# Designs tried in a protein design chat: VHH binders against 8-oxo-dGDP phosphatase NUDT18 (nudt18). Part 27

Target 1, 325 residues: 8-oxo-dGDP phosphatase NUDT18 (nudt18), of Danio rerio (Zebrafish) (Brachydanio rerio) (q568q0)
Amino acid sequence: MDSQSSILEENLEKILRGEGLEFDSVAEQVDPVTLRKNVCYIVGAVIFNSKEEVLMVQEAKRECYGRWYLPAGRMEECESILEALQREVREEAGIDCQPITLLLVQEQGPRWVRFIFLAEETGGSLKTTAEADDESLQAHWWDRKSPLPLRAHDILSLIDAGLKYRRNPWFPVTQPVDFPCHVVCQRLFLTFISSRADADDRLWLLMSNNNTSHHPRLPIVVSFRTYISKAVSKLIEDCMPSSYISVHIRGILGVQHNGRIPGKTDGICFNTLVLLENTEEGAEIGSPPSLETDCYRWQEVTNQGLKAKIIERIKDGSVLPFQSL
Below, E stands for the ipSAE of ESMFold2; O stands for the ipSAE of OpenDDE; V2 stands for 0.75 times the mean of E and O plus 0.25 times the DockQ between their complexes.

## First folded at step 15 (VHH; framework vhh_7aqx_2)

Design u4 (from t2 with A33S K65E; at its last look DockQ between E and O 0.76; V2 from the best seeds 0.80)
Fold by ESMFold2, fold request of step 16:
Structure u4 (fold): chain B 325 residues (1-325), chain A 125 residues (1-125)
Amino acid sequence: as target 1 above (325 residues)
Amino acid sequence: QVQLQESGGGLVQAGGSLRLSCTTSGFKFSYYSMSWFRQAPGEEREFVGAISGSGRRTDYADSVEGRFTISRDNAKNTFYLQMNSLKTEDTAVYYCARDIWGYSYGLTEEYFDYWGQGTQVTVSS
């Protein structure tokens, strides 16, 4: 194995472990995103006490006054995602917390992303009605059974996800890592599985060919005035046009964000596991789809340990979920 | 083309057992998690349970935990729902579904792209 193969394999391992990779550039001409100008990040917390009651806050906003929801709010300038989470929980509920893991990343349109965390109480005291302000009226532990007027029912599934993760985690602890990024983008861990009747399955990764170093890199796709999920589909349509190719975003291996320089580092890079499916009935699928461009190539994963790790993540769905609302 | 076909539904007495099968074709079965859902008349469809592609992980709705078991046979492209200690409340149409998210554990139905036609299970008192 040469030094370039070793570097690639080490980088793939870092991505699989959620450690990320430094992000420095994209090929496309795009302006940096700016928090609260053209991108909005929301953080939300699922926190349980020892009785498995969930932390809820009573909304002070006139649109949902008196209704209950998870602690949640908009990320502010110069914050990491984790700092935003801790600030929102403190402001709305009076509770200090420590993140355990991301549970779900959601998008709603090209400029709205919500990060839902499982977290644990580490201090503070529940906000009382005497402490009501513009952030919230009060906070309570909810037994998840008593009637409670909710702002929206979307949180019920999030609470259930938090309980299931606490009891039996199905993906590795995943927390945002401190790497700056100027755009909202995805680094694609894009896989194809080919099969032969007389041999084990073969695993292929899509690699970018367009760097001057000739060192293979995973493709990066930027969200341009569109949903993050649609950006992946557009890449596939451009380089693999076929009615038989389906794109399955399996989830997120890691989240990279820094946020320290407004208008420069307000972006996020998602390291995304993608499985391509060729659905052509009766066709032998012994090789990856043909590419209509020289910008990309297929790289077979021949390191057996690495191959096994990737296949296991795919088969077990052991990734942070990503939802496009 | 991807196809899912349920079988094994029928009429059983409360306390009895029934085994449902979902036979699949047209995709690499072991690379996808699969789930069972059910829907009683006039009710929303509800998650019953899920199994990962390797079969190593299963999860169940609270209402069926301990009574239902999901398993899969990747060599036969088939997965199963073994239902024991059946209750009248288990009466529903049962659906199998393919999960494109990886492992949804019932968080949302949005990421199930193929569904079977359903098989009726009726539990009599």
Scores: ipSAE 0.827, ipTM 0.923, lowest interface PAE 0.6, mean pLDDT 88
Fold by OpenDDE, fold request of step 16:
Structure u4 (fold): chain B 325 residues (1-325), chain A 125 residues (1-125)
Amino acid sequence: as target 1 above (325 residues)
Amino acid sequence: QVQLQESGGGLVQAGGSLRLSCTTSGFKFSYYSMSWFRQAPGEEREFVGAISGSGRRTDYADSVEGRFTISRDNAKNTFYLQMNSLKTEDTAVYYCARDIWGYSYGLTEEYFDYWGQGTQVTVSS
């Protein structure tokens, strides 16, 4: 096996496990993002007690004063995503928590990302009205039945997600991994599956064709000015202009973030599973779409085990959801 | 074009059985998780059950657990809702839907991009 192929396979396996890869360079000269300056990251927690009550906090902010929401807040400088979550839950609810998994990643515009976690209580005491401050008025375990004036109803699906995940997880535990990135970007695990009658499916990955790298690399797309979801579409449109190609973000395989150096490592790299589909009726497509650029190339995954694993992952849908708001 | 079409609805007596089908076209069916929803008169649409693209995972609403079974035939681009021990409260329009991303477990309708037109299921006492 060519050493290069082995390395690629290993890297693919890492990505599939939710692990990170080193972020070398983005082809595009993009300025680093700076937290709270040109990017905003929000963390939120779904936390249940033994009675399946959900931890809620009463808002102290003028705009939503007295309304209830999940513990959530903005990330601050020099903290990891996990640290931010723990901090916010402490500040708003008085509760110490341990993140279990990401439940959902949401984007709203090019510079707003929210991370929703399932977490568990590890200690602390529920914040009371006597402890009210600018962070929150109080915290409460909500039975999910009693009337509660919610800030927004979007938390209901999040709570449901948490409950369902606790009962029967449908994707692997996914937590941010400590890998520095200076931009908000996606490492594309971009797949094309070609099916032939009476033949095994062929799996293709889009690879970056950089002359400088001796090793095949997954494409990285930067979404500085656009929705993360749209960045992929644009890439495909540019490289494979066809009306018959549909781009499907299936979800997130991993999240890379460091956040330790303000203005340098405030970026996020999403390892994103993407499925390209040919929508042409009746087309037994034996090969991936033609590329109009030399910047990328298709690489067939010939390792049967890895191929099966990837296809299974796609079919099972066992990925972290990524929602564009 | 992506299409979903439900069939198999009808009138059935309480305790009876009915099998719904959702036939799909316009996409690689096996790569998508699919779900059943239902909407009773005057009520909000509710999740009934889901099945992963591979068919390895199925989940159901508590209200139908043990009575309903979801299956799929990827070769036919069709998935099914077998409804047994039907109750009057199961009366609703049943919809099939495609998950946008991976398996969504029917968390919210926003996670679905295509819906069928629905099929009426009426359970009489």
Scores: ipSAE 0.912, ipTM 0.960, lowest interface PAE 0.4, mean pLDDT 93
ESMFold2, look of step 15: ipSAE 0.802; ipTM 0.908
ESMFold2 (binder alone), look of step 15: mean pLDDT 84; pTM 0.863
OpenDDE, look of step 15: ipSAE 0.855; ipTM 0.938
ESMFold2, fold request of step 16: ipSAE 0.824, 0.826; ipTM 0.922, 0.920
ESMFold2 (binder alone), fold request of step 16: mean pLDDT 85, 84, 85; pTM 0.882, 0.870, 0.872
OpenDDE, fold request of step 16: ipSAE 0.886, 0.848; ipTM 0.950, 0.934
ESMFold2, look of step 18: ipSAE 0.797; ipTM 0.905
ESMFold2 (binder alone), look of step 18: mean pLDDT 84; pTM 0.867
OpenDDE, look of step 18: ipSAE 0.837; ipTM 0.926

Design u5 (from t3 with A110E; at its last look DockQ between E and O 0.80; V2 from the best seeds 0.80)
Fold by OpenDDE, look of step 15:
Structure u5 (fold): chain B 325 residues (1-325), chain A 125 residues (1-125)
Amino acid sequence: as target 1 above (325 residues)
Amino acid sequence: QVQLQESGGGLVQAGGSLRLSCTTSGFKFSYYAMSWFRQAPGEEREFVGAISGSGRRTDYADSVKGRFTISRDNAKNTFYLQMNSLKTEDTAVYYCARDIFGYSYPLTDEYFDYWGQGTQVTVSS
């Protein structure tokens, strides 16, 4: 019992540090995703110069010809997320960049995921109109004040997020880690906190109760047709009486992706922090919600240090933002 | 039931100070980031500032930075907006809101699930 607990704690610590865990098995036989066939990944970069100007690119595409956007594009086969980012920035802006951190993950279901990075310039030269091609017409450092015909205004919030992070980082540097996954899924760091008026908060994690595994594992949910965020809600609905349970996705603790083998390792595993809250009036929440299935179990985190870290992470909101569009 | 209630609004002269409070109930207050918004007549609602659940992190709109301070008392389930050096342009209805994502950027309305009724702040010249 002590050894199992130790392994679990170690794994939890890894996840909290933004590290990856091996993707062993999804209970459901799900077909692997294939990049550019049934899944699309987009990378985008927020890059500032020393004057806090933002790197912008002028679109060459017919639909938005001449409008300006952040360097962004689709991932290609056999490249990592970071490689894709660097490639796109180079192709569209002529700039070499180093990713600093993921800034935001956006999703429109399992078929469309966008990774926004804060990055820094390391070299290159701004793409000029003489170098215009199918990727872009030119690149420019935008002072964020001068009029610029934008392709879309969504970049303003992204730029703001980047600026805020640079000034005051509110979550640890988070970069994709190289762990193969064949599907788009979430490993759930699903937490429930029970409070007693005169006692320290108790922290519970929902664990998979798999008879084949010698060790408790965090639940993994696969999204097939719905928003990635809804997959968590569905799991909860299936496992618990949901009438008084609020499910809050707080953010991402880590991103696992390999992408080296087309059609096999094109998946993404998001380590996702989730907070459950019982909204029932008068419920002395001394224990987590009862489960209607044996597929899962509540595990109390008894390690005081680990408990404190997790609670602090929740309270500080020090997680990578995750947005459903 | 989750409840948010603003108080402390009123009439103040330019250069004056005002402290707003938002009292909350129905949820574990310390686990949620809280935000202040304001809406002037004929204008869109704008972000004023936010504070993390722990109170260790705060963010402010550029328009209020250096003048406004957000704090919280988790024991009282209340957070505050201290407004100093008020300007006529600060006249608005001020709203408090709960951030369900713990501290969300980019800021969207989707991240806020509960709002107060608002309190009027009027700054006269």
Scores: ipSAE 0.807, ipTM 0.912, lowest interface PAE 0.6, mean pLDDT 92
Fold by ESMFold2, look of step 15:
Structure u5 (fold): chain B 325 residues (1-325), chain A 125 residues (1-125)
Amino acid sequence: as target 1 above (325 residues)
Amino acid sequence: QVQLQESGGGLVQAGGSLRLSCTTSGFKFSYYAMSWFRQAPGEEREFVGAISGSGRRTDYADSVKGRFTISRDNAKNTFYLQMNSLKTEDTAVYYCARDIFGYSYPLTDEYFDYWGQGTQVTVSS
């Protein structure tokens, strides 16, 4: 393969490993997002002790006073996602922690994003009622079966996911990487699988035709005034007009954020694995969908080792889950 | 057209065994995780177990762990639920479902886009 193909393959490998890539400008020119003006990031922690009891905090806020929840809170200016996590757990529970992995990324409404981590205790002491403040009243280890008045039950599946990940991880450790980004966006690892009779499956990636880059690049879809998940569907509708194409966001290969310059680097780039499905009845599909635009093109993955890695990730479902609420 | 069809349900005595099948068509089966759910009358639908597209990962509800086994045959576009040491509590309609996120551990029912019609399993004492 030529040097342009080698660069692409190296970049694909980095994305698959969760290492990220430097963020470039996007095709759409949009203003940077700004923390607490038009984007809100929440961090939350699932932490277990040796008895598999989960760390819980008692809420001090008026609307849910006295009810229990995971340690969680808003990211502040100039913080990394990991720094926000460690600060929130310390403030609300009195516990120092080290993140193990992201467990789930959630969205609700445009630009509201929650990052749930599995983490481990590394120090500190549980917050007591004598230390109650605006952040929380106290913290305790919950055995997950005794009655406890919860602020909301959404955390029960997160706690269970944390237990199962600790016992048998189903995706590689995935943590945010330190790359600045000015928008909320997804870099798309967008796949299509085509088949012909008596042949192995062929793997296709959607590539961007962005203005004379020395090598093709993965597309970037910006989420401005819309849900992150819906931005991918909009791109597909715009460049692939068939009603027989279903878009499956399989999950996240990596998360890029830096946060150091308010109003400039408050964005996040998700490296997202997407599988397109042709639902057309009875059709054998030997090639990817036709494109209505010259902004993109299909690239077949012909490197058999790389192809096998990508297909394995898809078939194993070994990706960080993403949930739209 | 994506189709899922369960079979193998029936009446069995407590302590017995039963094997359910879910035959699929209309999609690239090995690229999707599949799950079994069950629902007893008057109760909410309950996760039973899941298997990844590759078949390398499985997950089970605590209530069936050690008694039930999920497997798949990607050449036949079929996956199975082997139920051993059945209890009266296992009486339910069993459903197979396809997971659009492709992993073996379901987060919500919303992420299952296709469901079978269900097959009745009745365990008598």
Scores: ipSAE 0.797, ipTM 0.906, lowest interface PAE 0.7, mean pLDDT 86
ESMFold2 (binder alone), look of step 15: mean pLDDT 83; pTM 0.850

Design u6 (from t3 with K28R A110E; at its last look DockQ between E and O 0.84; V2 from the best seeds 0.77)
Fold by ESMFold2, look of step 15:
Structure u6 (fold): chain B 325 residues (1-325), chain A 125 residues (1-125)
Amino acid sequence: as target 1 above (325 residues)
Amino acid sequence: QVQLQESGGGLVQAGGSLRLSCTTSGFRFSYYAMSWFRQAPGEEREFVGAISGSGRRTDYADSVKGRFTISRDNAKNTFYLQMNSLKTEDTAVYYCARDIFGYSYPLTDEYFDYWGQGTQVTVSS
């Protein structure tokens, strides 16, 4: 294997482990995003006590006054995602926490992204009504059975996901990694599976040809004006317009952010696992789709250990879920 | 073209057993999680259980856990629902569905792109 192939394989391994890669520049000319100007990030926590009761806060704001929800709130300037989580849980519930893993990332384009965590209590004391303020009226442990007037019912599936993860994790622990990023984007682990009769499956990854560094890069798609998930479909339409391809965003391998410099590092890079499906009826799929641009190329994964690892990840569904609302 | 076809439904006495099959074609079966759903008349469609593409991971609704078992045979492009200790409350049309996201979360109809036509299961007392 030449030196570029070895570097690519190590970088793929890092992404699969959730370690991320230092963020490079993007091909298109875009301005950095700015927190509270054109992006809004929300953190929320699922926290259980030893009796498997879930931490709930009673809302203080006018629209939902007196109704209950998970601890959640907007990220502020100069915070990491984890710092925002810990601050919000402390402010709303009086509880110190340690994140265990992301459970779900939700999005409605760059303007609204929500990070839901499973976390554990590490200290503090439940907020009482005597401590009521603009953040919340009080906090309680909920047995998940007693009637409780909820702000919204979307949290029930999140609580259930937290319980299931505690009992039998189905994807590796995934926490945001400290890498600066100036845009909201996805680095695409974009896969295609091909085979012929009497042969094992072959695994292909889409690679970017516009690489000013000494090693090949996975494609990056920047999100603006549309849902983050739709940026992938746009790339496919641009480079494979003559192909019958379905795009399946399987989930997130990693999240990169640091937030230290407002207006410069407020972005997020999602390392996203994507599976392409050829939908042409009866066609043999011995090769990946033709590319109608020189901006990208298909790279076969020939290292058998790495190939098996990627295929197993796809077949197990072992990725952090990503939901477009 | 992706096709999903359920079979094995029928009439069974309470306490009995049935095995449903979902045969598939037109896609790389082992790369997709699959789920069973059911719908009784006048009720919303209900998740029954899911299995990962590899078959290594399964999940079940609380109402069926311990009584139902999902399995798959990737060589035959088929997955199964073994239903034991059937109750009248299990009477429904059972559907198989292909999942294009993580196999167990979140689970709504919006994350399943192909559905079978359904097979009726009727449990009589």
Scores: ipSAE 0.755, ipTM 0.885, lowest interface PAE 0.9, mean pLDDT 87
Fold by OpenDDE, look of step 15:
Structure u6 (fold): chain B 325 residues (1-325), chain A 125 residues (1-125)
Amino acid sequence: as target 1 above (325 residues)
Amino acid sequence: QVQLQESGGGLVQAGGSLRLSCTTSGFRFSYYAMSWFRQAPGEEREFVGAISGSGRRTDYADSVKGRFTISRDNAKNTFYLQMNSLKTEDTAVYYCARDIFGYSYPLTDEYFDYWGQGTQVTVSS
């Protein structure tokens, strides 16, 4: 096995396990993002007690005073995503928590990203009205049945997602890993499956063909103005005839973030699983779509074990959900 | 061309059973999660259940849990909704849909790119 192929396979396996890779230089000179200046990260927690009640906090903010929401807040400088979550839950609810897994990532472009966690209580006491402050008025365990004036109804789906995950986890535990990134971007695990007559499906990955690296690398796309999801589509449009190609973002395999150096490492790299589909009528496509650029190349995954793992992830949908709002 | 077609709908008495089928073509069926939805008159479309591409994972709305079962035959490019212990409130047009995000949750319409035409299920008292 060519040493290069081995390295690639190892990297792919790491990504599949939710591990991180070092951030490769993005071809485009993009300015680093700065938390609370040009990017906002929000963390939220879905926490259940033994009675399947949900931890809720009453808002102290003027615009939603007295309404209830999940513990959630903005990340601060020099903290990890996990630290931010724990801090917010403590501040707003008086509860100590341990994150179990990311449950959902939501985005409104590169400037706003929300991380929703499933977490468990490890200690603390519910915040009472006597302890009311600018963070919150009080916290309660909500039975999800009793009337509660909610700040927004979007939490209902989040709570439901948490319940469903607890009952039947459908993707592996996924937590942010500590890898520095200076921009909000996606490392694309972009797959194409081609049919072979009387043979197993062939699996192809789109790889960057940069002369600067001796090793095949997964493409990295940076979103500047549009939804993060649209960045993938644009890449595909630029690389291949798009008239018959559908781009499906399946979800997130991993989240890389450091956040320790303000203005330098405030970025996030999402390892994103993407499936390309050729929608052309009649085309038993034995090969991936032709590329119009030399910047990328198709790499067939020939390792049977790795191929099987990737296909399984695709078929099972065992990836962290990614939602554009 | 991607096509989804529901069948198996009809009139059934409360307590009865019905099996719906959704036959698909034009795409690699096993690589997509599929979902059932229903819409009663004057009501919003609601999620019924979903099945992963492999068939290993299923999910159901609370309202149908324990009564409905989703399965799939990837060799036939078809997935099914077995409905048992039917109730009058199960009366609706049932739709099948393709989930392009693997197994999406929370469910939003944007996660489904192709829909069937629907099949009417009527449960009489």
Scores: ipSAE 0.749, ipTM 0.885, lowest interface PAE 0.6, mean pLDDT 92
ESMFold2 (binder alone), look of step 15: mean pLDDT 83; pTM 0.853

## First folded at step 18 (VHH; framework vhh_7aqx_2)

Design k1 (from u4 with K28I; at its last look DockQ between E and O 0.85; V2 from the best seeds 0.00; counts 0 for: grease 26.1 > 24.2, SAP .703 > .668)
Fold by OpenDDE, look of step 18:
Structure k1 (fold): chain B 325 residues (1-325), chain A 125 residues (1-125)
Amino acid sequence: as target 1 above (325 residues)
Amino acid sequence: QVQLQESGGGLVQAGGSLRLSCTTSGFIFSYYSMSWFRQAPGEEREFVGAISGSGRRTDYADSVEGRFTISRDNAKNTFYLQMNSLKTEDTAVYYCARDIWGYSYGLTEEYFDYWGQGTQVTVSS
């Protein structure tokens, strides 16, 4: 096995395990993002007690004064995503928590990302009205049935996701890993499956073909002006302009973030699983779509174990959801 | 072209059973999660249940949990909704839909790109 193929397979396996890879090169010189200047990260927590009540906080902000929401807030400089989560839950609810897993990543444009966690209480005491401050008025365990004036109803879906995961986890525990990134980007696990009657499915990955590096790499796309999800579509349009390809983001395999150096490592790299579908009528499903650029190449996954793992993840939908708002 | 077609709907008495089928074509069926939705007259469309591409995971709305079962036959490009202990409240047009996400479990209709035409299920008292 060519040393190059082995390295690639190892890297793919790491990504599938939720591990990080070093950020090697972005094709385009993109300026680093700076937290609170040109990018905003929000953390939120879904926390249940033994009675399946959900931890809620009453808002102290003028715009939503007295309404209830999940513990959530903006990340601050020089903190990890997990540190931010713990901080916000403590500040708003008086509760100490440990993250179990990411539940959902949400984007609202390229510069707004929210990380929703399933977490568990480890200590503390519920914030009371006597302890009201600018962070929150109070915290309560909500039975999810009693009327509660919610700030927004979007939390209901988040709570539901948390409950479902607790009952039956459908993707591996996923937590941010400490890898520095200077931009908000996606490392794309772009898959194409060709199926033949009476034969095993063939799995293809779209790889970056950098003339300078003999090693195939997963494509990285940076989005500054558009939704992160749209960046993938653009890449496909550029690579396969004559093809009818539908781009299906399946979810996130991993999240890389450091955040320790303001203005330098405030970026996030999402390892994203994508399924490409050829929608051309009469198209032979036996081969991946033709590329009209040399910047990318199709690589068939021939390692049976790796192939099986990837296919399983796709079929099971065992990936962290990524939602564009 | 992606196609979804529901069948098996009809009139049934309360307490009875019905099995719906959704036959699909135009895509590799096993790589997509599928869902059932229903819409009663004058009501919004609601999630009924979902099944992963592999069939290993299923989820159901609380209103149908324990009564309805979703299964799939990937060799036939078909998935099913077995409805038992039917109630008058189950009367609706039932739709099958393809999930373009990994597994959306009915979180939002936006995650579904193709829908069937629907099949009428009427449960009489």
Scores: ipSAE 0.857, ipTM 0.936, lowest interface PAE 0.5, mean pLDDT 93
Fold by ESMFold2, look of step 18:
Structure k1 (fold): chain B 325 residues (1-325), chain A 125 residues (1-125)
Amino acid sequence: as target 1 above (325 residues)
Amino acid sequence: QVQLQESGGGLVQAGGSLRLSCTTSGFIFSYYSMSWFRQAPGEEREFVGAISGSGRRTDYADSVEGRFTISRDNAKNTFYLQMNSLKTEDTAVYYCARDIWGYSYGLTEEYFDYWGQGTQVTVSS
């Protein structure tokens, strides 16, 4: 039906733009996650001044006392991700900030997620040693050249990514959007490309079959006591049990979170771009992998404008990076 | 199966130029970002530069920016490293690698699933 195709395409465009969609119920019955009980979210900031010096905080924690790191900390109850970021930067560095974009989302189980932002200073003043407390000893702008005893070196690549994004953004501004979610899950923009030498590439998208729905929907996979990235692999094993399929999580198109009701809206939905690769030796592929279940179907993307947008995002790697630690 | 093969290494005087090639097969090349890494004797492998699947985006390590240029020819499934104004510090085995996460930061090895065998570049004084 034409009206159902228009609704699907409109929803796909919203996801590609990072606007998100209201969260539907998941296919599985899973208890909501609860911040500080079975999920932990960390925010961190990369902030530069006009000299391209990066904001650094001297740690007050006994295990890393006197070492330097990015402003970072745990999200608290009833906060949005952006509110948590602004609070942490203010508490640790004395600086008010405005997020520009997410730079990286990281995970490390169980249900540990870190959000690294590029942000800009909007006010406040650097915390001095006279203001030292349990949060931090002081804050400084680091020229990125002078020796500085770091808490850990993992932040060097994050600082570099922030600098490069400022100079030449390679993915659209991506910030969390205000949609409640009760679980940690992914809405999958799961793609398959078929390519022939003398023809345009064909793009296939995995869709969920739900007989009670007016239109097909993107699959949702729930992460329960495991890495978020492993949930995608589980779906592939369940519906495409071929050992010849590689799953490439290319990155995040959007992040949905609300956080306003502890124990009910503490979840996160990631809208993720996934590319499947057929690794069967010597075979050219004209069709997507066979599905072993009625729960899903392949939908070819025939709208040429939409197809071109998706392919461009894949080829240019124009997505927010996602890393499993 | 995915194959990456470097070529074009050799001996060159400081200030000179070389062009490396990485020929690929077994995957749809234009959908993957590609990177060059290098490893000097006794050192860790280090990032040199990256190019997106379409070729529209490139990135370089500070140590080579302005001297090295990455390009790709998707019709030939090949990408290149043009190295100009070579220094003795550039002496290393150069590797090409396929990026699994699209156009990544280009700084760490965990982003790459396939690597070539390497080609030696030696810059003499």
Scores: ipSAE 0.778, ipTM 0.897, lowest interface PAE 0.8, mean pLDDT 87
ESMFold2 (binder alone), look of step 18: mean pLDDT 84; pTM 0.865

